# Ledger of designs, part 113: VH-VL binders against q8ixk2r445to577

Target 1, 133 residues: q8ixk2r445to577
Amino acid sequence: FFGMLQNKGLTDYCFDYNPPDENQIVGHQVILYLCHGMGQNQFFEYTSQKEIRYNTHQPEGCIAVEAGMDTLIMHLCEETAPENQKFILQEDGSLFHEQSKKCVQAARKESSDSFVPLLRDCTNSDHQKWFFK
Key: E = the ipSAE of ESMFold2; O = the ipSAE of OpenDDE; V2 = 0.75 times the mean of E and O plus 0.25 times the DockQ between their complexes.

## First folded at step 7 (VH-VL)

Design gg44 (framework fv_recaticimab)
Fold by ESMFold2-Fast, scan of step 7:
Structure gg44 (fold): chain C 133 residues (1-133), chain A 119 residues (1-119), chain B 112 residues (1-112)
Amino acid sequence: as target 1 above (133 residues)
Amino acid sequence: QVQLVQSGAEVKKPGASVKVSCKASGYTFTDYFMHWVRQAPGQGLEWMGYINPDTGWTKYHQNFKDRVTMTRDTSISTAYMELSRLRSDDTAVYYCARYHRGLSWFDPWGQGTTVTVSS
Amino acid sequence: DIVMSQSPSSLSASVGDRVTITCKSSQSLLYTSNQKDYLAWYQQKPGKSPKLLIYWASTRESGVPDRFSGSGSGTDFTLTISSLQPEDFATYYCQQYFSYPTFGQGTKLEIK
């Protein structure tokens, strides 16, 4: 699967990554933004290694969760995917982060009206359901 | 055996376009990115951009974004690089090079295509 | 763009010499999560395409003679040829792959 990764509950919002420094994409948070249908910073690929790849950079970015954190951060993809970069996209649309045993949920960012994907306990909420469009 | 075979030398006038081909064999064409790198006479290597042959996604270096188009034809395992509005300083050897998504270095390289732009 | 700088631009040497080429990057190429340096070295002989010699700063590509070695980390890297052979006279390039590819300007190794 590849395309824009859209939330079932927040139907207008997609995964988005717009790094301020193209020479070093690592360490910035993945956000949710209004789906624009143009790909670009919203184009992601789900791979057989259970990675969510950001194809617009070389080397490719891979979404990861650092230990003890609940935010999704961009890392560099590796030849063999480390555990913190592995997400199981389930049949029901849940995106399960194996290392933490938590699900990716669309959530309001605490300090603003913007939205971000965060790790939360798995609840089967539509805010935890994702699909490629 | 993995090979990249490029089209032959071209001589063009300023303002013309050139389209270089790169035919891949010996591996699954869609599993590797294809990059383009040029080298002006006596100069170093200059990265131009790449294409993901599976999706058709392209990324071009800012210096070439206005004039370069990279495409591919998966049915014949061939990548193309077209450079328009040629100038004399576009005279160079143009290389295609394979880039594995997990490894991210260039191996192998095509033999190169010499493009000469003169009036 | 990450800027790569090589020194020297040219070097004259004799067969049997130990040759050292230096490469510096404008920012660190060390990815702390995997402790790898995203740097490669290529050899280019006149009229030929570049050939991969070293990747991950110090890993020698299969088939490359063991007289070639890479070292360094972060921003400062070195390619060493321990005992120069006639076939080693060529231009050498470093390349970073921590971001969109950029190359050093090259070091031309000439016969003395």
Scores: ipSAE 0.480, ipTM 0.836, lowest interface PAE 2.6, mean pLDDT 90

Design gg45 (framework fv_recaticimab; at its last look DockQ between E and O 0.76; V2 from the best seeds 0.00; counts 0 for: pae E 4.9 > 2)
Fold by OpenDDE, look of step 8:
Structure gg45 (fold): chain C 133 residues (1-133), chain A 119 residues (1-119), chain B 112 residues (1-112)
Amino acid sequence: as target 1 above (133 residues)
Amino acid sequence: QVQLVQSGAEVKKPGASVKVSCKASGYTFTDYFMHWVRQAPGQGLEWMGYINPDTGFTKYHQNFKDRVTMTRDTSISTAYMELSRLRSDDTAVYYCARYHRGLSWFDPWGQGTTVTVSS
Amino acid sequence: DIVMSQSPSSLSASVGDRVTITCKSSQSLLYTSNQKDYLAWYQQKPGKSPKLLIYWASTRESGVPDRFSGSGSGTDFTLTISSLQPEDFATYYCQQYFSYPTFGQGTKLEIK
């Protein structure tokens, strides 16, 4: 699966990553932004290693969850996917992070009008459902 | 055995276009990115861009962005690099090179294709 | 772009000599998460494509003789040939892939 990773509940919002420096693509938070389909900042791939790859940059970035955090941070992909980069995209659209046993939920960023994907307890909310478009 | 075999030498006039092919074998073509690197006579290696054979997504160095087109035919595991509006300083050996996902090097490389641009 | 600077641009040496080539990057190539330096070394002989020698700054590719070694971390890297053999006279390149790939300008190793 690849393309825009769109949220069902937060209509018309997609995974978005735009690092301020192309020479340093890691360490920044993945956000949600209106789906625009331009294929640069919103193009992701779900791989056989259960990674969510940001394949529009080299080296490839992979979404990771750092210890004690509930945000999605871009790391470098590795030959063998580390445990904190493994997700399960379920048939029902839920995106499950194996290590934390949490689900990815579209949420409003605190004290902001912006939105971000956050790890939360798994529910049946459409804000926790995702699909590639 | 993993190998990349490129098309033969090309001689072009200024203003023309050249299309170099790179046929991959010994591995799953769509699982690896294909990069293109050129080398002018007596000069170093210059990265041109890459293509994701699976999705067709390309990224070009800005020095070539308006003149280079990278494509692929997955049915025959072949990558193509077309350079248009050729000029004399485009004379070089052009290489395709396979990128290891999650790593930081190229292996293997094609044997290279010599492109000569002269009036 | 990350700039890779090699030194020297060229050098002459004899069989049996110890040779050192330096590569400097404009920014750190160390990925803190896996503690790997995204730096590779290649050997290129006239009329041939580059051949991978070292990756992750210090790991020899399979089939590469023990006399080749890579060292360094961060922004300063070194390729060392402990005892030059006749087949080692070639041009050597460092390459980073911490960002979009860039190469050093090369070091031509010639026979004295």
Scores: ipSAE 0.781, ipTM 0.911, lowest interface PAE 0.7, mean pLDDT 95
Fold by ESMFold2, look of step 8:
Structure gg45 (fold): chain C 133 residues (1-133), chain A 119 residues (1-119), chain B 112 residues (1-112)
Amino acid sequence: as target 1 above (133 residues)
Amino acid sequence: QVQLVQSGAEVKKPGASVKVSCKASGYTFTDYFMHWVRQAPGQGLEWMGYINPDTGFTKYHQNFKDRVTMTRDTSISTAYMELSRLRSDDTAVYYCARYHRGLSWFDPWGQGTTVTVSS
Amino acid sequence: DIVMSQSPSSLSASVGDRVTITCKSSQSLLYTSNQKDYLAWYQQKPGKSPKLLIYWASTRESGVPDRFSGSGSGTDFTLTISSLQPEDFATYYCQQYFSYPTFGQGTKLEIK
């Protein structure tokens, strides 16, 4: 799949990545932002290796969760996907992170009106349901 | 035997457009990005942009963003680069080059297409 | 953009000489997660397209003679030809693929 990765529960919010320096895309957090489809910050590809690729950029970035963390961070993609970059988009729309055994949830950032995707215990919440459009 | 074969040389007037083709063989066309790189006479290599042939997504260097269009036809494993509003300083050899979907280098390159822009 | 600076811009040497070409990037090309330097070297003969010699800074492409070697890490890289042969007359380019591709300006190697 390729497109905007939208949250079902947090209506009109999509995965967004806008690094301040396009030559240093590694290490910044993926956020949720109003879906607009303008520019190249909201287009991702879900691959057969179960990666979520930021592929409007070269080289491609791959979303990862570092050990012990709950935030989604941009890494460089590798020829064989590392385990921390593997997500299963399930039939019910849940986005499961295999290594941590947790699901991606739209969450309000602490002390902010901003939203981010975070790993949380898997539930049936619509805030844990995602789809491409 | 992986191969990229480009269309033949072209002579154009300033203000015209050129469309260069790059036919791929010997591999699965949609598994690799296709990049375009040009080389002006006596100059080095200048990256222009790429297309993901699987999805059709493109990214262009800002120097070309308003004049270049990259497309593909997956049914014939062919990528295209079109450059419009040609100037004399667009005279160059234009290469297509295969790039692995991942963190990779260019291999192979097409044989190059010479585009000459003169009045 | 990551700027790649090569030196020298040209070099003249004899068959059998050991030659070195350097390439410096404006930013580190080392990705610490996999410990790889995202740098390639190409050879381009007159009238021909570039040919890949080395990737990951030091790994030779299949079919490339072992007199070609790459070294360096981070921002400073070197291509070495240990015993120059007549067929090595060419222009050599470094290229980074840590981000959008950029190339060094080239080093023209002339064999005396």
Scores: ipSAE 0.100, ipTM 0.725, lowest interface PAE 4.9, mean pLDDT 89
Fold by ESMFold2-Fast, scan of step 7:
Order: structure tokens, then sequence, then C-alpha cells
Structure gg45 (fold): chain C 133 residues (1-133), chain A 119 residues (1-119), chain B 112 residues (1-112)
């Protein structure tokens, strides 16, 4: 699977990564933004190692969640995926983060009208269902 | 075993375009990115951009993005780099190089294609 | 862009000598999550394409003689050739792969 990673509940929103410096992609938060259909900063690939890769940078970025945190941040992809970069895309569209035992949910960013993907307890909410377009 | 074979030398006039090919063999073409790097006579190595042969995704260095186009043909395991509006300072050896996703260095390199731009 | 600075620009040496080439980056190439330095070294002989010698700053590529060694971490890196052979006279380049690729300006190793 590859393409724009779109939310079932927030239908117009896709995973988006647009760091302020394209030469330094590590450590910034992944956001949700209106799906534009043009790839680029919204183009992601789900791999057999259970990674969500950001193809726009070399070396590629891999979405990760650091221990004790609930935000998705960009790390560098490695030859063998570390546990904090592994997400199980399930048949129902839920995106399960193995290390934390939580699911990725579309959520409103605190003190803002913007949206971000966050780790939450797993539910059957459409805000936790994702698909590639 | 694994090798990249590039097209032959080109001589062009200023303002023309050149298209260099890079044919891969000995591995699955779509599993590795292909990068392009050039080297002017007596100078160092300058990265130009890359293509993901599986998806066709491209990323170009800012210095080339308005003049370069990278493409591929998966049916013949060949990558292409086209540089337009040639100037005399585009005279260089142009290399393709294989890039392993996750390993991040270049191996192997093509033998190089000499492009000479003169009036 | 991450800037790579290589020194010296040229070096004259004799067969059997120990030679060191230095490479400095404008920012750290050490990725703290995996403790790897994203730095490679290449050898280029006249009229030939570059050949990979070292990756991860100190790991020797298969088939590369053990007289070649890489060391350093963060921003300062060194390539050492412990006992020069005639086939080692070439230009050497360091390359960072922590971001979009950039190369040092090269060190030309000449026979004395």
Amino acid sequence: as target 1 above (133 residues)
Amino acid sequence: QVQLVQSGAEVKKPGASVKVSCKASGYTFTDYFMHWVRQAPGQGLEWMGYINPDTGFTKYHQNFKDRVTMTRDTSISTAYMELSRLRSDDTAVYYCARYHRGLSWFDPWGQGTTVTVSS
Amino acid sequence: DIVMSQSPSSLSASVGDRVTITCKSSQSLLYTSNQKDYLAWYQQKPGKSPKLLIYWASTRESGVPDRFSGSGSGTDFTLTISSLQPEDFATYYCQQYFSYPTFGQGTKLEIK
C-alpha cells in the first residue's frame, strides 16, 4: 500500500508531513491536513516491515512514537525497523502501534483548529480508521 | 553480477537537451532507488536527484529542478536523466548510482556518461 | 545542505606510508536512535566511477583490503590507509547520507 493515507471519520483529511527545513526531517510532528491528491508531502508507503514511510526525503522518513508519548513524529528509516516504528494496519482500517498497544486516532490539536494523528485506546471509531487513496 | 550500464558520450551545443540512460541488471530494478550524480572536469561530485523506479516518484536538487527530468522504463530496467537548456558549465561526467532503501549509500555506480557542451 | 569539508586537497606519499584523510561535516551525522554515523568513503581512480570503501563511518565494504579503515563520529571523520600500495593512488571522497547526499571536495593521493 502506498498513496495518501486518509481518515474514514475526518474524510477530507490525510496524513501530512511538511517540515520547515527539508534537510532536517527528524523530530517534527506528523499532522493531518486537507487531502490535495498530489502526493508529495502527503505520499506515504506502508511496508512489509509494518513501517509508514515518508518517501519525499532521502534517507526516507519513518513515522514513530517515542515511549510515553502519544504524538507521531518523524524518524529516519533503518535497515531493520525498530519497534517504535511498527504499525499494524488491520483489516478494519485501524492502525495499531505494537509497542504501545494503542491505535492511531484523528484528533484536534490542543488550543488550535488544526488536526493531528495521536495514539489513543483502541475503539471502533471511524476516527481510528485509515485507508490509502 | 549487479551492474549499471550507461549510454555513450554526447556532444551538444548550448541551449540543447541531453538524455542519458542507465540500464540495470542483476537485481530487481524496482527495489532500489536510482540517483544521479555529476562531476565536472577536475571537480568533485554533485548530487542531482533521484527516482523511485517502482512508483515513478522523483526528487531533484534545487539547483537542477527547473531543467532536469528523471524517468524510468520498468519493462527494460532502464532509468533516464534529461537535462535541458544546456550551458558550457554543464560539461561533466554524469553517473547513475544505485541506492538501497535503509542502507543509504551508493553501490554500484554506472561507468559514467561524458557530456560536452561547446559551440 | 549539510556541508562536507575534506582535507588535505592533495597529498603526496610513498608506497608503504600510512596516510590519513580528514572529513568534517557542518552538523552531526550521528543518529542518536541507532548510534550510527551516516558517513561513507569512496575511492575514484582516473577515468573510473567512484567505488564504495567504507560505510557507517567505520564498516569496510566486502572485498576492500583491511589496510583501509574509517574512524570518527559526529562531525569529525578520518580515513586511514595503513600501508600504501601502488593501486591506492586515487582521489578519495567522503559523503554524508544523513540528508540529501553531499560530498567532500576530494583528496587527491599522489605518488611522491
Scores: ipSAE 0.608, ipTM 0.854, lowest interface PAE 1.8, mean pLDDT 91
ESMFold2 (binder alone), look of step 8: mean pLDDT 93; pTM 0.925

Design gg46 (framework fv_recaticimab)
Fold by ESMFold2-Fast, scan of step 7:
Structure gg46 (fold): chain C 133 residues (1-133), chain A 119 residues (1-119), chain B 112 residues (1-112)
Amino acid sequence: as target 1 above (133 residues)
Amino acid sequence: QVQLVQSGAEVKKPGASVKVSCKASGYTFTDYFMHWVRQAPGQGLEWMGYINPDTGYTKYHQNFKDRVTMTRDTSISTAYMELSRLRSDDTAVYYCARYHRGLSWFDPWGQGTTVTVSS
Amino acid sequence: DIVMSQSPSSLSASVGDRVTITCKSSQSLLWTSNQKDYLAWYQQKPGKSPKLLIYWASTRESGVPDRFSGSGSGTDFTLTISSLQPEDFATYYCQQYFSYPTFGQGTKLEIK
C-alpha cells in the first residue's frame, strides 16, 4: 500500500522528505511536516520487502536506520532489502524496526520546533502509530 | 584543498589478504561517504561498496560481500578496504572516492593503489 | 544492477574533429520527482584516476572546457567534444547513480 504516512497521535503530520536543495536528495534525515495531501515529498510506499520507499513515480530511495542511530535517513534502495531498511508495519499501526528492536515515534527535533520520526523503545503510544492516507 | 591519498602498491599471493588505506584531508571526514571502486588492467570500473565514516555503516556489492571489509579511523581521517582470499583476477587498481550523501557522483578520487596477485 | 553500455568501445579522431560517445542504461535514469537524469561522465588519462566532467547528464563540472557537453535523458545519453584537442586523449566512462553505482565499459579515444 502507498500514500501519505500519517501519525495517529500527531494527527496533522506526515512523513516528509525535504532535502536542502535539488542536488542533495539522499543521505538526509526524514522529517515530519503538516500533511498537504498532494503527494510529492510526502508520498511513500510500504513494500512486501518491508521497505518504506519514497515513491512518487519511481522509487527514489528507501528509509534506513544506520547502526547505533535513532534517526531515519534516506538511502538508495537495494535488490534485497538489508536489515537496516526493514520496518514491520503491524496491524495496530506500529512501525517496528527489526534490526534495532525499536519503534518509530513522532518526536520533537533536538534544538528545534520541528518534528521528526525517531527510533524509541516500543510503547502503545499513539505517537508510535502510523497509517497510510 | 580536498585530497584523498592512498597507500602504496602491494604484491600478494593467491589466498592472502590485502588492506588498502585512504587518508582524507581538506574537508570534514564524517560528512561524506567513502566508496571503493576497482579497475582490472585494461578493463572498466567496478564498484565494490561504501562506508559512512560518521556511523561506520557499510554497504558492499553482492560480488564482494563475503570477502570485503571496510572500516575507518576518524581520529586520523582514514578509510580502509580489506579484501581477503585473493585470486589472480583481483589484480587491479583500487580507488577510494568521495561521495556526498546528498550528491551522487564521485569527486575527488584517490590516486589509486595497484594490487597484483600472482603466484 | 543497472547495466550501462557504451559505444563505441574505441575510436580515433583528428584534432579539431567533433566526437560523440553514447551511453545506454538498462532502465530509465530519469527521476520523475525532480526531473533529473542520474548520469555522470568521467575522463581517465593513462596512469591517472578518473576526473569528473559532467553530472546530472548535462551539467559541466567547474573548470571543464566548454567543448565538453552532455545530453540525453531516460536511457540514452551522449557526451560530445565539439573540437578535439590533443589533451583529450583518454578513456571516457559514463556512470549511473539512480541506484548503487555502475559504470559503462569505457570508450578509448585515440588522437590520430
Scores: ipSAE 0.006, ipTM 0.552, lowest interface PAE 12.3, mean pLDDT 84

Design gg47 (framework fv_recaticimab)
Fold by ESMFold2-Fast, scan of step 7:
Structure gg47 (fold): chain C 133 residues (1-133), chain A 119 residues (1-119), chain B 112 residues (1-112)
Amino acid sequence: as target 1 above (133 residues)
Amino acid sequence: QVQLVQSGAEVKKPGASVKVSCKASGYTFTDYFMHWVRQAPGQGLEWMGYINPDTGYTKYHQNFKDRVTMTRDTSISTAYMELSRLRSDDTAVYYCARYHRGLSWFDPWGQGTTVTVSS
Amino acid sequence: DIVMSQSPSSLSASVGDRVTITCKSSQSLLFTSNQKDYLAWYQQKPGKSPKLLIYWASTRESGVPDRFSGSGSGTDFTLTISSLQPEDFATYYCQQYFSYPTFGQGTKLEIK
């Protein structure tokens, strides 16, 4: 699977990663932004190792969640996906982060009007349902 | 026991196409990117591009973008590199090499396929 | 493209010698977010494919003898062979992976 990763509940929003410097891909938070349908900063690949990759740069970025955190950040991909970079895309559209046992939810960024994907307890909310387009 | 085995030597005329295969074994084929690198006689190494075998995504070097096509067949763990409109200066040894994902160095390399382009 | 330049292009040496090969990049290969240098070294013998020796500028690949060492950071890198053995006569290449891969021109190590 590859494409724009769109939210079922927040229907106009897609995963988005636009680092200030493409040569320094690591360490910034993944955001949600209006889906533009052109790929680019919203183009992600879901791999057989259960990674969500941002592949417009070498080395490629992989979405991760650090221990104890709920934000999705860009890490470097590794030859074997570490547990913090594994997301199970389930049949119901949920993105299950295996290491934390939590699901990715479209949510308002803390103290902000912008939106970001965050880890939350798994529910049947449409804000936790994702699909590639 | 991880290895990459490439197809045999090819002799082609200018204007023809060549398709080189690279069969992977000893690891999960879809877990690693496959890059292609060539080496002209007496020259250094030149990167051509890569394919992600899991998704089929390809990235080609600008010098080859108009003439190269990289594909894969996951059912037989094989990657392919096709170079079209061959010129005499395409004479080289063509290597496939496994990419360490996110770490971007080559290990292992295939044994190489010699492609000779002559009239 | 990041340009990689090696020196010397060729070097004659004897068994037991200490050999140094240098590699320079047209821009820094140090990624400030992880403090790693995106540089690898390969050995290639005639008629054979390249073999990985060193990655992250100084990390030796498993099975590579400890006489091989890599050093340097940013734009200037060195591969050292502390006591040259007969099987070490080969061409050596540096490679950056800070961007899409590019290689140095190679250094051919020959018997003196």
Scores: ipSAE 0.008, ipTM 0.572, lowest interface PAE 11.1, mean pLDDT 86

Design gg48 (framework fv_recaticimab)
Fold by ESMFold2-Fast, scan of step 7:
Parts: structure tokens; C-alpha cells; sequence
Structure gg48 (fold): chain C 133 residues (1-133), chain A 119 residues (1-119), chain B 112 residues (1-112)
């Protein structure tokens, strides 16, 4: 799968990665933004290694969750995907982070009008359901 | 001014552990990854790994993964690198170096900590 | 790991000489999205930490003299010192940051 990774509950919002500089693709938080059909910052690929990759050019960015955190951040992809970069996209649309045993949920960023994907206890909420468009 | 100040030289026996500190000043400690690089006598530079001081996340080079532990204390802006089960070929100068999130050249570098492993 | 190879391993030169150091990578360091080569050059004097000279293959770090220049793209890179000064005698390293960092083996610049 490749394309825009859209939320079922927050229907107008997609995974988005907008680093301050295209040269600085590592270390910033993945956000949710209004979906646009132009690719660019919203184009992701779900791989056979259960990675969510940001760009098809080298070096490729891979979404990761750092230990003890609930935010998704961009790291460099590795030849063998580490556990913190593995997400299982389930049949029901849940995006399950195996290492933490939690699910990715669309949530409002604290003290902001913006939205971000965060790890939360798995529920059957539409805010935890994702699909490629 | 931005600087990294490392702990002093260490002499260890084979099988021991060493813990090197790196104290940062002049910038927001949690905004930059801290990398560790070593240099054996007369040899080149060898990358060991990094820590994200904001989250505590670490990534180690495969050659060190079984023996290295990187930690930090944000209250005193200090990063640590502990290398266990020391061998004579671990004799080297150990550097910490700053790396901005998304930037991968190193600036500044600490002054280095000499670790000598001998019987 | 991306392998970095430097040549020569050592070079003897006199003050005022033009010096060229070469660095080769085992794979391309050119990131096509930003048209940048993810390569840096460092200078290391005996007993001292490495000092950043150049990043993005050709961008001089602030405070680095104009006599230092970087060139090349993809897999072949060059550091040039246009008119060698006494303080330039040191070991020079290239470093890729396209993947996890790796360094060349170093080029020692010695007085002739």
C-alpha cells in the first residue's frame, strides 16, 4: 500500500510530515493535516517489513515511536526494521504498534488546534481506524 | 557559546566497565541528538551510536549493541556512555558530538576521553 | 554500512602549495529530493577533537578560511586547500551522513 494514510473518524485528516527543512527529515513529530491529493508531505508507503515510509528517495524516513513516548517521529529507515518502527495495519483498519501493544489514534495536540497521531490503548474507535487512499 | 565537556581519562582492566560523561552547555540540551564516536591510537573515527536526550531513545551500532548503554540526565544537561566487558582493543579516545535532529554532521565535539584497557 | 575510502593516506606538501584530498563512497550520497550530497569534511590536529570544515559536500562552515573548498557529487568528492598555511598541517576526514555515520580512514597532511 502506498498513498495518503487517512483517518476514518477524523475523515478530512491524513498523516503528514512537514519538517522545517527538507534536508532535516529526521527527528520531528508526524502530524495530521487536511488531506490533499498532491502527495508530497502526505505520501507514505506501507512495506512488507511493517514500516510506514515517508519518501521514496534516499535516505528514506520511517515512522518510529521512541521508548516511553506516545508520539510518532521520523527516523532513518534501517536495512532490518527495528521493533519501534513496526506497525501492523489490521483488517479492521487499526494501526497496531507491536512493541508497545498500543494503537495509533487521531488526537488533538495539547494546547493547539492541530491534530497528531498518538499511541493509545486499543479501542474500537473510528479515530483509531486508518486506510490508504 | 556552545560546548561539550567530557569526564577525565580512565585506566581499566579487561572485563571491567567504563562510564564516560559529556556535559552540554550553551544550547537547549533536548533539541539535539548526542552521538558517540571513538578513535583507537593511530586509527580513524568509528561511530558507536546516539541518544535522543528528549526521549531517552538510543540507537547503537551493531558492533557495540551488546556492550554499550547510552543514557542522559536532563536536569544537568549531561549524556553518558557506558561500555562493558572491556577488551584491550577498546583502548581509544571516546568523543561525544552534537547532531541536530535531521542534521548529521557533528558540531561541536567534546574534547575526548582517553580510555586505556590494559592488564 | 556505507564504506568511505580516502586517498592518499598521507601527503607531504610545502606552505603555499595546492593540496587535493579525495574521498569515495561505496554508494551515491546524492539525495535527489534536495540535490544535496550528504558529506562533511573534518580537520583533526594531534591531541584535539575533529573540527567541521565543510558540510553538504561544498558548504564552508562559518569561520573556515576561503582556501578550503569541497567539490564532487554522488560517489567522488574532493577537498582542496588552494594555498597551504602552516596551521593546515593536520589529518583530514570525510564523513557521510546519508545513512548512519561512517568516516574515511583519514589523510595525514605533513610538512615536506
Amino acid sequence: as target 1 above (133 residues)
Amino acid sequence: QVQLVQSGAEVKKPGASVKVSCKASGYTFTDYFMHWVRQAPGQGLEWMGYINPDTGYTKYHQNFKDRVTMTRDTSISTAYMELSRLRSDDTAVYYCARYHRGLSWFDPWGQGTTVTVSS
Amino acid sequence: DIVMSQSPSSLSASVGDRVTITCKSSQSLLYTSNQKDWLAWYQQKPGKSPKLLIYWASTRESGVPDRFSGSGSGTDFTLTISSLQPEDFATYYCQQYFSYPTFGQGTKLEIK
Scores: ipSAE 0.007, ipTM 0.545, lowest interface PAE 13.1, mean pLDDT 84

Design gg49 (framework fv_recaticimab)
Fold by ESMFold2-Fast, scan of step 7:
Structure gg49 (fold): chain C 133 residues (1-133), chain A 119 residues (1-119), chain B 112 residues (1-112)
Amino acid sequence: as target 1 above (133 residues)
Amino acid sequence: QVQLVQSGAEVKKPGASVKVSCKASGYTFTSYFMHWVRQAPGQGLEWMGYINPDTGYTKYHQNFKDRVTMTRDTSISTAYMELSRLRSDDTAVYYCARYHRGLSWFDPWGQGTTVTVSS
Amino acid sequence: DIVMSQSPSSLSASVGDRVTITCKSSQSLLYTSNQKDYLAWYQQKPGKSPKLLIYWASTRESGVPDRFSGSGSGTDFTLTISSLQPEDFATYYCQQYFSYPTFGQGTKLEIK
């Protein structure tokens, strides 16, 4: 599936990746921003390997979570997806990070009015429900 | 057998446009990106951009962004590269090449299409 | 852009010789998360398209003769052809795929 990855609870917000330098696509945090449908910053692909790919850049970026962390960051995609890049999009819209056993939740970034996706204990909150648009 | 077959040689005048085709066979066309690389006479290889055949999304090198358009037709497993406002220094062999997603190298390559721009 | 530099630009050799071609990148091609070097080698014969020889700096593509080998890591890479054969006279290119693709300028292998 390919499209904007939108939050059910934070209804106008989508996954967004806009690094300050296009020559350094790896290592920056994925954010949430108002869904606009303009530009490729908000277009992601969910693959059969359970990856969330950002295919705007060469090489392709894959969203990952480092061990012990709760932020989603951009890594390079690999031939076989490593465990830290695997997310199970469940029937109820939950985005489950199998390695950590946590769910992706829309959350407010500390000390700001911006939002980011973070790993949290799984709940049935609409802030943990995602869908491709 | 996986292969890429390109259209024949073209001779164009400065200011014209050229559209090169690349027909894929032997694999699922929408599962691999298609890149375009050119080679001027006696020179090295220069990357131009790519297309995701499944979605139609494209990424072009900055040097070509204003003049190149990459498209595809999934019903005939064919990718296209159109270069407009041709200059004499666009004289080159243009290659399409399959890109292994997650593997990041080119294999196979098309046989190449010679484009000559002369007045 | 990551700049790729090859040495030599050309060399003359005889059948049976051992040949080495060097490739240097302006920045490391080693991705620390997977410990892989994002470097490939291609062979191009006159009038033909490039052919993949080696990927991940040292992994030989299926069907490529074992006389071809790649080595190196980070910024310095080498392609070695042991016991050169007549069909090996060609131009060789290194390519990085750690960022937008860039190629070395090529090394032309000529008969002595």
Scores: ipSAE 0.490, ipTM 0.809, lowest interface PAE 2.2, mean pLDDT 89

Design gg5 (framework fv_recaticimab)
Fold by ESMFold2-Fast, scan of step 7:
Structure gg5 (fold): chain C 133 residues (1-133), chain A 119 residues (1-119), chain B 112 residues (1-112)
Amino acid sequence: as target 1 above (133 residues)
Amino acid sequence: QVQLVQSGAEVKKPGASVKVSCKASGYTFTDYFMHWVRQAPGQGLEWMGYINPDTGYTKYHQNFKDRVTMTRDTSISTAYMELSRLRSDDTAVYYCARYHRGLSWFDPWGQGTTVTVSS
Amino acid sequence: DIVMSQSPSSLSASVGDRVTITCKSSQSLLYTRNQKDYLAWYQQKPGKSPKLLIYWASTRESGVPDRFSGSGSGTDFTLTISSLQPEDFATYYCQQYFSYPTFGQGTKLEIK
């Protein structure tokens, strides 16, 4: 699967990666933004090895969760995907991070109107359901 | 054991298209990216693009973006590279090469397919 | 694109010589989170496909003789052949994989 990774609960929002510039392509948080249908910063691949890859910018990135954190960060992809870069996309649309045993949820950023994907305890909420468009 | 076998040499006229195949064996085809690199006579290596055989996603170098199409057939573990609107300066050996996932190196390489473009 | 520059473009040497090939990148290939340099070296003999020699700037591929070594970090890298053998006359390429792949222009190693 590849395309825009859209939220079922926040129906207008997609995974989005907008790094500050070419010198800082990795190491920043993945955000949610209004789906625009043009690919670019919203284009991702889900691989059979359970990676969520971002190939729009150089260097290519893989979404990861750093130890003790609940935010999704862009790291460089590795030859063998480390456990912190593996997400199980389930039939019901849940995106399960096996290492932490948590699910990716569309959530409002603290004290703001912006949204980000965060690791949260798994629920049957539509805010935890994702699909490629 | 791990092997990439490419289709045979081609001679084409300017304006034609050519489709080169690359058959993989000895590993799980969808676990590795397949890149295409060409080499004009007496010149260096030029990266053209890649395909993710798992998803079908392609990324092309800007110099080839409007003329190249990369595809794959997972049922026969084969990748394809088609280059259209051929010019005489497209005369080169075209290689497929396996790329460990993400940012990595090439190993193995196909044996190469010589494409000659002349009138 | 990350630009890769090799020197020299050609070099004449004799069996038993120590030869050094240099590769420079237009930006650092060192990723600070894993402390790896995203650089590989290939050998290409006439009429053959390139063969991987070294990856991660200094790690020899299985089966590559010990006389081949890679060194350097960031923007400056070196391939050394400590005691040249007849089968080593070939063209050598460096390649960065910090972004989409780019190659140096090659160094042709010729017999004197």
Scores: ipSAE 0.087, ipTM 0.738, lowest interface PAE 5.5, mean pLDDT 89

